# VH-VL binders against Sensor protein CitS (citS): the designs that were tried, part 34

Target 1, 196 residues: Sensor protein CitS (citS), of Halalkalibacterium halodurans (q9rc53r339to534)
Amino acid sequence: AQTHEFSNKLNTISGFLQLGKIDEAVDFIQKERKIQQEWIHFFIERVNDPTVSAVLLGKISQAQELGIDVDIDPSSQLLTPLQERQQELLVTMIGNLLENAFDALLASGIENKKIYISFTDMGDDFIFEVEDNGPGIPPQLMESIFEEGFSTKEGTHRGFGLALVKKAVHELGGAIFLEEGELGGACFVLTIPKHE
Short names: E, the ipSAE of ESMFold2; O, the ipSAE of ESMFold2 at other seeds; V2, 0.75 times the mean of E and O plus 0.25 times the DockQ between their complexes.

## First folded at step 20 (VH-VL; framework fv_spartalizumab)

Design v5 (from r2 with light chain N34Q; at its last look DockQ between E and O 0.94; V2 from the best seeds 0.87)
Fold by ESMFold2, look of step 20:
Structure v5 (fold): chain C 196 residues (1-196), chain A 121 residues (1-121), chain B 113 residues (1-113)
Amino acid sequence: as target 1 above (196 residues)
Amino acid sequence: EVQLVQSGAEVKKPGESLRISCKGSGYTFRSYWMHWVRQATGQGLEWMGNIIPIFGKANFDEKFKNRVTITADKSTSTAYMELSSLRSEDTAVYYCARGRKYTGLYLFDYWGQGTTVTVSS
Amino acid sequence: EIVLTQSPATLSLSPGERATLSCKSSQSVLYGSQNKNYLTWYQQKPGQAPRLLIYWASTLESGVPSRFSGSGSGTDFTFTISSLEAEDAATYYCQQYYDTPPTFGQGTKVEIK
């Protein structure tokens, strides 16, 4: 993910320079540094777990490459220490939920691709939400999207991600649902007991 | 049309408890955070806590966490707020309000009509 | 928590006049990652619940008349009614939703002379 992001940014800069567009190259570098620093600042302030932070930063970078705008609600916080198993499974859940959103958006004809994330540890549970503005999930498929091997996509990729998320949530004693969201696509909400 | 309808006004004595209901209609009640905000006479608005009804999990401002209980009944699309050990300074109008998601979890786009609670000796 | 200070406390104006209200935040509510200010303005008429008018500091909620507007960034915000109408008599509150707990200004009461 880091090597992919780095190479694409270098290619963009090199392209501007090869075309003699020096001011555009400088502007791109300045904007990219500012955006990167703003996300780093957010994670230092709001997320105490470096592994969860790294996964989210990596996915944000991947989304930028794919032309997908990712927003994390500014009130989000994850300051409660994670147990080792919670950390491992949460990383799996976050990664797979975001990959599912990427796949749905890339397969759509939607031009302004968006993903919204929120999370909180203010109460007795960790609560996460991942929403996209993609095509959503047809009602007749609601229960089957969590089954192993489920896929509605053309192509070779098999759909294991949501089944892994369901299994991980269940192992942690939590729950996950597909709910109505503001963006009109899929909106996954999940909860995990803290067990401090 | 989104509508939040609250239970009626109450008069209480110090030390008692109150329980206010908020019934949501015109939207998918279980999917959105429901918030409780109060407004004391001659004072500003103060957030008390919220609940996400699909899980029945609530959060509270630290000031209230030992006195407030927030619950929801998905089958009746109704949220409840209970405040115990009432004091005269708890005299206020209590509102329920719906939060958004992408636009902001703490952006309140629809409000109940309010429930006036008077705590007097 | 973030403190919002509104001024003036009361504003008495005639119909057709321009009303200008201020909201100052004790810390920035600008979300740099998205370049959005997480500040909202509500209208509360006597005996009624608050009504959402403006979010993200300057975006009008659907169905809100265009005579209402918001501006500002970071810590300093302005709410404007370009041509005051009789039904605009109300108390106006700013609210931040950048951080928890969400907090409100103390309100500016707009009166029609």
Scores: ipSAE 0.850, ipTM 0.919, lowest interface PAE 0.8, mean pLDDT 89
Fold by ESMFold2 at other seeds, look of step 20:
Structure v5 (fold): chain C 196 residues (1-196), chain A 121 residues (1-121), chain B 113 residues (1-113)
Amino acid sequence: as target 1 above (196 residues)
Amino acid sequence: EVQLVQSGAEVKKPGESLRISCKGSGYTFRSYWMHWVRQATGQGLEWMGNIIPIFGKANFDEKFKNRVTITADKSTSTAYMELSSLRSEDTAVYYCARGRKYTGLYLFDYWGQGTTVTVSS
Amino acid sequence: EIVLTQSPATLSLSPGERATLSCKSSQSVLYGSQNKNYLTWYQQKPGQAPRLLIYWASTLESGVPSRFSGSGSGTDFTFTISSLEAEDAATYYCQQYYDTPPTFGQGTKVEIK
């Protein structure tokens, strides 16, 4: 899917150039760069941890190549310094939650794929929410999705990484739940104490 | 229908504490941030803090962080705001308000009816 | 903290007239990565709680009459009631939800002559 989106962008640029539409080609390239620059600006202002920023930027870039629209609530902030183990496990949790959202959306027939992320360190805990507009998770499967190797037979959600997320959250003394979201898909919320 | 129903008006003396309840119905209470906003006469609206009921974890505006406590009871779908060491400038109408998610965590789509609190000696 | 300044303080108009309210932000509330302005408008009638009318600066909340509209970007925003009705007598507040703490304008009171 990544090579498909990248190839489409290259074909668009090449098409403009072959038709002598140099200004249009430049404008297209600048729009793509502007989106990346705006995300970098967001992370400089709102996320004080370079490792977490890099993981989120990488996942946003991956989502863009997959045709998935990622939105991070603008009020999100992660300015509190992370302990080394918190940083290590947090990047694991964020990465796996986003990969599972990607998998669920790509396996679905949903046209306008969306992921919404929010996070805050304003209180005594770090709190993260990740939701998608995919097929969601039936209530009867809620406990099973955190088991290693869990998947649905119909090529929808695949749950390998959710077991790792639950283990990581519990090591940090936190909790993770599947809650109602606004987008109609899965909405994972997790909390991690700043100090145990 | 989403409804937020608050406890009734109160008259307090300086130095006392205030506790206001907000019962949410018609939606999944535990999943959404509940916010507290007050309105003093002539001062406009002021955000005080919020809570995410599934975890019982609260956040506060710096102006209130040492005076305000926000809690929630998932079993009764009720949020509480407590303000200690009251003074006359705490006279206001206090509102609870529900936040959204994708549309915005600080987009307040439903409000309680308000609780009028008067602090006088 | 982002400061929102509303004008005018009071607007007195007859039914059927157009009401135009301004909200100016001390900092941009345009979220460039999403190209959305995180600004809302609320209506508060006397003795009532605020009611959400508009979010993302220009999107009408469900159930809000189409005579209400919002526009603007960055730091300058406008709220319009295209044909004022008697029930629109209220104080209108803008609010930003771009950054914490969320903050409100001081309000514009709309009166019906």
Scores: ipSAE 0.851, ipTM 0.919, lowest interface PAE 0.8, mean pLDDT 90
ESMFold2 (binder alone), look of step 20: mean pLDDT 92; pTM 0.936

Design v6 (from u4 with light chain K36R; at its last look DockQ between E and O 0.91; V2 from the best seeds 0.88)
Fold by ESMFold2 at other seeds, look of step 20:
Structure v6 (fold): chain C 196 residues (1-196), chain A 121 residues (1-121), chain B 113 residues (1-113)
Amino acid sequence: as target 1 above (196 residues)
Amino acid sequence: EVQLVQSGAEVKKPGESLRISCKGSGYTFRSYWMHWVRQATGQGLEWMGNIIPIFGKANFDEKFKNRVTITADKSTSTAYMELSSLRSEDTAVYYCARGRKYTGLYLFDYWGQGTTVTVSS
Amino acid sequence: EIVLTQSPATLSLSPGERATLSCKSSQSVLYGTNNRNYLTWYQQKPGQAPRLLIYWASTLESGVPSRFSGSGSGTDFTFTISSLEAEDAATYYCQQYYDTPPTFGQGTKVEIK
């Protein structure tokens, strides 16, 4: 009976899409999912890839449910068209980096949980940064965090997600590093050549 | 303490090139964007471009794109800016400045002392 | 690009007086996702590099005296020196860091009579 309520909402969304009323479908979804309108406006202006936008919006919503404050630098832009394989692998990289940050923050007990994201395509490469204000990564473990199967024992990261990120970056001819950030936690920076 | 130390003043003729160094100390040089900003005498400040030294990847304001080269040497913690085909309107004080991250990529918290460049015929 | 217009061009005041400087932006620099204004104020004394005083329009940088303050939102911003001291003789610049390229106002020169 209560499944009827959810089914009605899905039918309304489907109806808008079948009629080609994409803006109306988006408006309806926003109200029912409480998507922050300011984020959608940011992505419409700054990110010219709907798949990357959808992944980031989904992760921002997840962060809000977890009590994590996410900021994307307002100067960020991803307006250069992505090649199909770049899009696929970038989605994998962004998703895993953010999940890694969520896990570290939730395990830490840090009160004011923050994630900062920046990205730019102004130059010859796509450059991304994801940092958190969590406990960071001990220097002794920095070389091993990208190894497949790395343990999260003693407050460290799960290794499968970061291994996938390193593999994806390598396939695209890029690089990823763990660098110093402003927030005091982990700060992953990566670059992907545009190949043009 | 964070310090940015630039190379000394230069006098140039139109058509020549200039090259300014900026050595950063007291922080992890490779991790932060280094920006170049110039100030013509009696004028405001103008952003020229930046570099992220860990990757050696630079960005430029479109105004300067074909005349400016920005590089960094991680081993000496030194950034370089070269401006070619100089004109009299390139007479300015040139600054390097460090960007932040969370607070803002284009928020400049530390500045070099400036390098005065005069371009005259 | 976002144009910042400062006024007045020059402000001549006596020590102890309040200095009020304006910065107006051609576009909003209020980031609706976090409600922060991406506007900063720098002090530049003669012959010196700029010094960061205020970021996010109103947040005082560490080590900056509390007589300096910033206010405003969106397109209209104010910088205030509550009680002017002789060492405050300088040119003050606003800068937006909301969008690329970052841009600066033309400055307000504060002179002490």
Scores: ipSAE 0.880, ipTM 0.939, lowest interface PAE 0.6, mean pLDDT 89
Fold by ESMFold2, look of step 22:
Structure v6 (fold): chain C 196 residues (1-196), chain A 121 residues (1-121), chain B 113 residues (1-113)
Amino acid sequence: as target 1 above (196 residues)
Amino acid sequence: EVQLVQSGAEVKKPGESLRISCKGSGYTFRSYWMHWVRQATGQGLEWMGNIIPIFGKANFDEKFKNRVTITADKSTSTAYMELSSLRSEDTAVYYCARGRKYTGLYLFDYWGQGTTVTVSS
Amino acid sequence: EIVLTQSPATLSLSPGERATLSCKSSQSVLYGTNNRNYLTWYQQKPGQAPRLLIYWASTLESGVPSRFSGSGSGTDFTFTISSLEAEDAATYYCQQYYDTPPTFGQGTKVEIK
């Protein structure tokens, strides 16, 4: 993964310090920490599971390092307690879906990289959406990715993540689809029954 | 051009059930949340619930949870809202509305023309 | 749930005048992670469905005339029509989409004298 944005932030801080601009360096650090504090507030209010919160916060930090803008819909909520196995598999699914989005965006020529996430537990299911503004998935591959359940992408070493997501969704009795999103890239939508 | 076309006006008696259809065109119907919002005569707007058609999974505002059923038929690009045990206070215009994604799940960018429902004995 | 209070209830103005509508939220709808306010303005003409005009408090929806604008942050929001036209006679609603359930203000009716 490319870490140019993290290095650029360190260089900016170093530049202020080398120029003797201590107040400007402090202000820059405080602005960066303000964004992290806002995400922590979101997770305290909207997500009752500390493991899922930690995974999402870690991925948001990774995205910032990679120069990727992540938005989580403010109406998202995950307040229903997760069963132990649901938590384990959700962490795996969320992590792998976001990793695939990072890979697709980093391989693209797009400068304004974006990821959008939403989730809800208002009904009988947990429902998650992850979309990016990357190149998307060619139509000829769409059904094989979701219909195989165990398929790996041939010719790459990165096909294992979607296979893990499909296996996790199947174990929990749910479903996953690739759908149209607003950002123009890939949009994965999954549902998991709360019970059964 | 996105269009949402609803079924026609209805007159009902208390205790009956209501079923309204909403057919979407000009976009990928299955991919976007469809919402139901009602407006009593001369009053404000009230969200009732929604559905994500690709899964057929619905959510409801707590005040309607025991009376409302929301479904969708992907093959006809049509969502349905059913409201049971009608009361005179359910007299309203009922709208379907499409939600967005990145700009907001509860941002309603296109609305059906509305279905006027009158509940009286 | 988040309560939105609009004022005034009714505005009666002449063509060419500036209309200013207020929407106050019981809780902040400013999302600190992206600095966006999740507040929307709709126009509803008599006998018609609502029409989306403004989202994120100040962003104009495509195809909406530039005489419409929105401003404000957190809990206090303003909707402005810079020069009223006869076709602007309608009821205007604010709506928050920061939290569920989404909620609407009670509306401000704009009448053209």
Scores: ipSAE 0.875, ipTM 0.940, lowest interface PAE 0.6, mean pLDDT 90
ESMFold2, look of step 20: ipSAE 0.866; ipTM 0.940
ESMFold2 (binder alone), look of step 20: mean pLDDT 92; pTM 0.941
ESMFold2 (binder alone), look of step 22: mean pLDDT 92; pTM 0.943
ESMFold2 at other seeds, look of step 22: ipSAE 0.866; ipTM 0.936

## First folded at step 21 (VH-VL; framework fv_spartalizumab)

Design w1 (from r2 with heavy chain N59R; at its last look DockQ between E and O 0.95; V2 from the best seeds 0.87)
Fold by ESMFold2 at other seeds, look of step 21:
Structure w1 (fold): chain C 196 residues (1-196), chain A 121 residues (1-121), chain B 113 residues (1-113)
Amino acid sequence: as target 1 above (196 residues)
Amino acid sequence: EVQLVQSGAEVKKPGESLRISCKGSGYTFRSYWMHWVRQATGQGLEWMGNIIPIFGKARFDEKFKNRVTITADKSTSTAYMELSSLRSEDTAVYYCARGRKYTGLYLFDYWGQGTTVTVSS
Amino acid sequence: EIVLTQSPATLSLSPGERATLSCKSSQSVLYGSNNKNYLTWYQQKPGQAPRLLIYWASTLESGVPSRFSGSGSGTDFTFTISSLEAEDAATYYCQQYYDTPPTFGQGTKVEIK
């Protein structure tokens, strides 16, 4: 399923070539490569941890295949070195928060699916925000969403993802909350102390 | 209606500290970054730092981080900025400002009325 | 840190005239990953706080009159008031929010003759 957008891109290129529209095919290929290069440049400049960079870049690529537009606030930075355990758990937390957002958006009928990410290493804590423009989380469920097995979608697989995030953030001495966001969907904010 | 209301003007002497409050209303105070920006006579606008009230965690521009304390009280929807070891160069109007999220963390869509601080001997 | 330079320093015009203000950035504020320019224009009247007019270089904030507009990309930006009104007398600041710390231009003072 994740390769459907890749296959569509190949079909588009093939279509241009079969119609003799060589310049259009070249322009299409260059546009796709430019977008990837811009993300790589962002991560080289803003994220000093290669493992976190690889996870985020992989999730951005996955989102593109799913038709989901991902923005990372350009002021985001993660240049402070991570301890081994911080890196391991942060990768888990980021991955699960983004998978939760993907699932919520894919289950929705919302056009122009969006995810917004920000992160900062200024100050004594790392702070991350992940927001989507999906259906959000009803107030009645806000305390329950971090419990193991919780899911509002058929199948319970992702119900373990948010529980893992809460466990991971608390192991690092941090906190996670569901807060109001600008996009109208779910907005998760978390903090992790640098030195605890 | 989003509204940010700051404490009143202050006159200080060098070496003293100042403390400015900013009360937010008409929105979910705890969820949005609150920023502090100052404007000195003859100088431009200058970002000082911010706080996200749900965590009470503050960030500072490096030039202020040894002199600035930023806090928030979620129960009263009030942010505070304290600047210590005042100098005459700290004479300025101090603003609180609310950041957005998706549109930009450092896009300031609502501002307090400003607090004029004069530092003179 | 990104330096923003505004010109002219002062612009004196009559009501109904077109005002054109420039903001130049020491580094690009075009975010290649989403093709948005992270540049904002504020209006500040004497004794008042700045008021957000334009974000993403050219997007008007809700409730801002259509006589205000912004254009440009990368390092060169323009703010225009198409037909100047008396209430537009103010200092106008550009601000980048592409990188930390966010920084402001030194301002352009628009005076009504």
Scores: ipSAE 0.839, ipTM 0.923, lowest interface PAE 0.7, mean pLDDT 89
Fold by ESMFold2, look of step 21:
Structure w1 (fold): chain C 196 residues (1-196), chain A 121 residues (1-121), chain B 113 residues (1-113)
Amino acid sequence: as target 1 above (196 residues)
Amino acid sequence: EVQLVQSGAEVKKPGESLRISCKGSGYTFRSYWMHWVRQATGQGLEWMGNIIPIFGKARFDEKFKNRVTITADKSTSTAYMELSSLRSEDTAVYYCARGRKYTGLYLFDYWGQGTTVTVSS
Amino acid sequence: EIVLTQSPATLSLSPGERATLSCKSSQSVLYGSNNKNYLTWYQQKPGQAPRLLIYWASTLESGVPSRFSGSGSGTDFTFTISSLEAEDAATYYCQQYYDTPPTFGQGTKVEIK
């Protein structure tokens, strides 16, 4: 299930405690805490927007609970100030792209689920990439994935997230494409001009 | 088979401009960052800048920002680097190199053969 | 910017000997979030482009002979050729890809006696 990884961590801690292995339980908790602190340290150094940082950190935590490994390229940087509307729409786009990747991976049969993220504010545009190692998107569906109501999941109203991303990118004067990635799944790349 | 093929050697005079091409084949050219790296005689390697061809958006090391233009033509799978106001210190071999993604955007897995540029009076 | 310092500048050895090259970084290139070192080794023969040998400090690129290896973490890295062959005569560069701009060491030239 969705919270299987969190439940496994609690069971591991409980198991150590029930076996009287207190030092092992403490070590396990400290390792989990250290991983979260490393991500916080990364965002303090690389991302000047607290809202974007909070969304990414929250999605990383959510992925960990779902058993999905998220990696952000260490060279990623977002230190250029965002305009208020850019921030609002970028948060929406990042959130929906990551939820799309979660859904694709959770529906797949792959065991080692991965998501790769990179972003940069070098140059005249903000550029973001989100890639997964899931099943990818067949070429004949590439145009359809941005249409309202599109879904490869069960449910009558699923599939609105990518349509929202397309609308948000267009409002900001940018572009989004589905490109080849290294992990073999879907790789979304988008660009947003810094100045109108 | 991934291949990066660069334009031939050039001899230039100070004040002139340099334009080097790099044609990529055997992979999806538009999807991967293309980087430019130079190596002066007796000097190490120096990153100059890059471009992501799907958007045609370039970045530059600050040392070169006012003299370097980097472009790409998706239809011919060719990247270009132009360096203006040449000096004798710009004598070097210039390389294009492809970056990866998950493994690292600045991990250069394929390189062009290099273009030797000599700037002298 | 992260400065990489290689030593020695030149290493002259006989075939079959073990070559050991050092690369030291002015700051850590260990990414705490995934515990990987963003450090690469390239081989460059005279008149040729660099060739990727090792990435993430110790991971061998596909098609690279197993006599090449890398180790180290944080700021101190080692590249080893376990038994030198004549074709290993080249200059070897380390490169960090942890931060922008990416930077290279000044190189170690390996010569075969």
Scores: ipSAE 0.844, ipTM 0.922, lowest interface PAE 0.8, mean pLDDT 89
ESMFold2 (binder alone), look of step 21: mean pLDDT 92; pTM 0.941

Design w2 (from r2 with heavy chain N59K; at its last look DockQ between E and O 0.80; V2 from the best seeds 0.00; counts 0 for: pae O 2.4 > 2)
Fold by ESMFold2, look of step 21:
Structure w2 (fold): chain C 196 residues (1-196), chain A 121 residues (1-121), chain B 113 residues (1-113)
Amino acid sequence: as target 1 above (196 residues)
Amino acid sequence: EVQLVQSGAEVKKPGESLRISCKGSGYTFRSYWMHWVRQATGQGLEWMGNIIPIFGKAKFDEKFKNRVTITADKSTSTAYMELSSLRSEDTAVYYCARGRKYTGLYLFDYWGQGTTVTVSS
Amino acid sequence: EIVLTQSPATLSLSPGERATLSCKSSQSVLYGSNNKNYLTWYQQKPGQAPRLLIYWASTLESGVPSRFSGSGSGTDFTFTISSLEAEDAATYYCQQYYDTPPTFGQGTKVEIK
């Protein structure tokens, strides 16, 4: 996935150079570098855990390859140190929630694919939200989406990602719900106590 | 249509507590952060704290630490703000406001009508 | 904490005139990751709650008349009423929502003569 995006970027640069459009090639390189540096700057300022930062940066890069626009609320912060088990399970939960959003958006015909993320540690809990502008989840399925083997895809596909998220949040003494979001798709909100 | 309706004006004495309600309608109350913002006479607006009703988890500005309690009742779609140990400088109009999500958690798109609180001896 | 300073404090104008209000932030509210300015303008009439007019510095809220506009980036922002109407008499506040706590300017009172 990253290999394909990197190759596409190199081909774009090569195309500009082959056409003698040197200034356009330079501008393209500078824009790509700026986007990456701005996300790194955000994580240095707002997220003290390097493992969570790495997962989010990796998922942002993956989303870019998939043509998905990811936005993290600028007021988000995760400055409170995570316990080792919290870090392990939070990384798993973030990864699976984002993969679920990618799958839903890619299976849809929705133009202008978006994911919105927010998180905070200001109160007694860590609170995370992950929202997409995909088709959402029908009300009749809301109780079953966290069960092992649940899938809305055709065929004999088994889904485990959301069940894993539910197990992880339960182990940490937290909760997860599917709520209404601003983008019209699925919006997962979870909370984890800082201290059990 | 989205509406936020607050409880009526109050007159208090120093040292007492106040409790203001904010009932939300026309949207999924439990899903959105509800914020509390106050405005003293001759002063600007000041954010006090918020709550996410689905979890009942609240956050506060540090200046109100130990004086503010924010709660929500999902079944009645009502948020509450309590301010204890009142002082004359707590005289203000208190607003509840709904935050957005994608557009911004601290973007306040709907406001309650305000609750005037007067603290005087 | 990000401090917003508005100017002028008051602005007295006749109907049909252009009103120009300034908001200056002590720190940038430009979010480099999405290139959006997290600055909002509210209108507050006496005895009423604030009304959201503009978000992301220049995006009109739905149902807001097109005579209202916003511009600027980073630390310097401008709010404009292109042709002032009598109903526009109010106090206007800028607010940043880039960082916590969210903060407001002290307001600019627009009076109609």
Scores: ipSAE 0.822, ipTM 0.914, lowest interface PAE 0.8, mean pLDDT 89
Fold by ESMFold2 at other seeds, look of step 21:
Structure w2 (fold): chain C 196 residues (1-196), chain A 121 residues (1-121), chain B 113 residues (1-113)
Amino acid sequence: as target 1 above (196 residues)
Amino acid sequence: EVQLVQSGAEVKKPGESLRISCKGSGYTFRSYWMHWVRQATGQGLEWMGNIIPIFGKAKFDEKFKNRVTITADKSTSTAYMELSSLRSEDTAVYYCARGRKYTGLYLFDYWGQGTTVTVSS
Amino acid sequence: EIVLTQSPATLSLSPGERATLSCKSSQSVLYGSNNKNYLTWYQQKPGQAPRLLIYWASTLESGVPSRFSGSGSGTDFTFTISSLEAEDAATYYCQQYYDTPPTFGQGTKVEIK
């Protein structure tokens, strides 16, 4: 996903240069550098774990390539050290929740695709929320979305991702909850005890 | 629509404890952060803490750490705030308020009617 | 924590006049990644709970009359009532939701002559 984003930006720059539009190429580069620096700065300040930072930054970059607007609550923080197993499973869970949001939004016809993320390490648990403005999950399917092999799309294998999230969170002694989101889409909330 | 209904006014003595309820209706109570904010007579607003009821996870402003307990009962859609070792300066109106998910966790879009608490000896 | 300072403390005006309230933040509440100001305005009428009027500094909450507006960015914010009505007599609070703990200004009391 990083490779596709990077290639697209290089092609845009090359296009400007091949047309002799040097000022436009420079302006594009300066705008892209500023946007990337702001996200990197946010994660350096707010997320102490470099692996979690990398997956979040990678998914934000992927979302931008897909035309999805990502909004992270500025009060979010993950500064408490993660145990090695917590890190491994949290990365898997975050990645899967975001991929599910991408899939739901891309399958929809919605204009202005949006994802909202918040997370906190205040208190005795890590808590993550991921919400999209997609079609949501029909009540009839709410129990099924965590089953292995579940998919609402022809020819996809999305059904392993949410089952993996449920297994991973339960291994860490936590829980996951799904509801209709305030944006009209799905809202997933997970909690992971810091200890035990 | 969305409603937050709090328990009635209370009169307390210094050293006693206070427990206020806040019942949420018209929305999925368990899934929204519930906040507690107080306002001393003629003064501004002060955030005390919050809870996410589905998991029962709470946090507090450090100034209340040893005195405040925030809980929730999902089956009755009711949040509770307990404040112990009351002092006369705890005389205030206490509000519960719901945090909006999308726009920000600390954006309070619905408020309870308030519970007037007087601490005097 | 972020301190919000409101001015004036009290504003006495006649119906139909324009009310202008200031809120100044001790540090920026502008979030660079989405370019939004995490600043809210509430109205509190005597004996009532606060009511959300404006969020993101300038976005009107649903059901709020269009005579209310907000502007500003970073550290300096303005709340305006374009044509004051009798029911607008209240205390108005700004609040930041950029950082924890969320904090409120001291309030500006608007009185109708």
Scores: ipSAE 0.558, ipTM 0.782, lowest interface PAE 2.4, mean pLDDT 86
ESMFold2 (binder alone), look of step 21: mean pLDDT 92; pTM 0.941

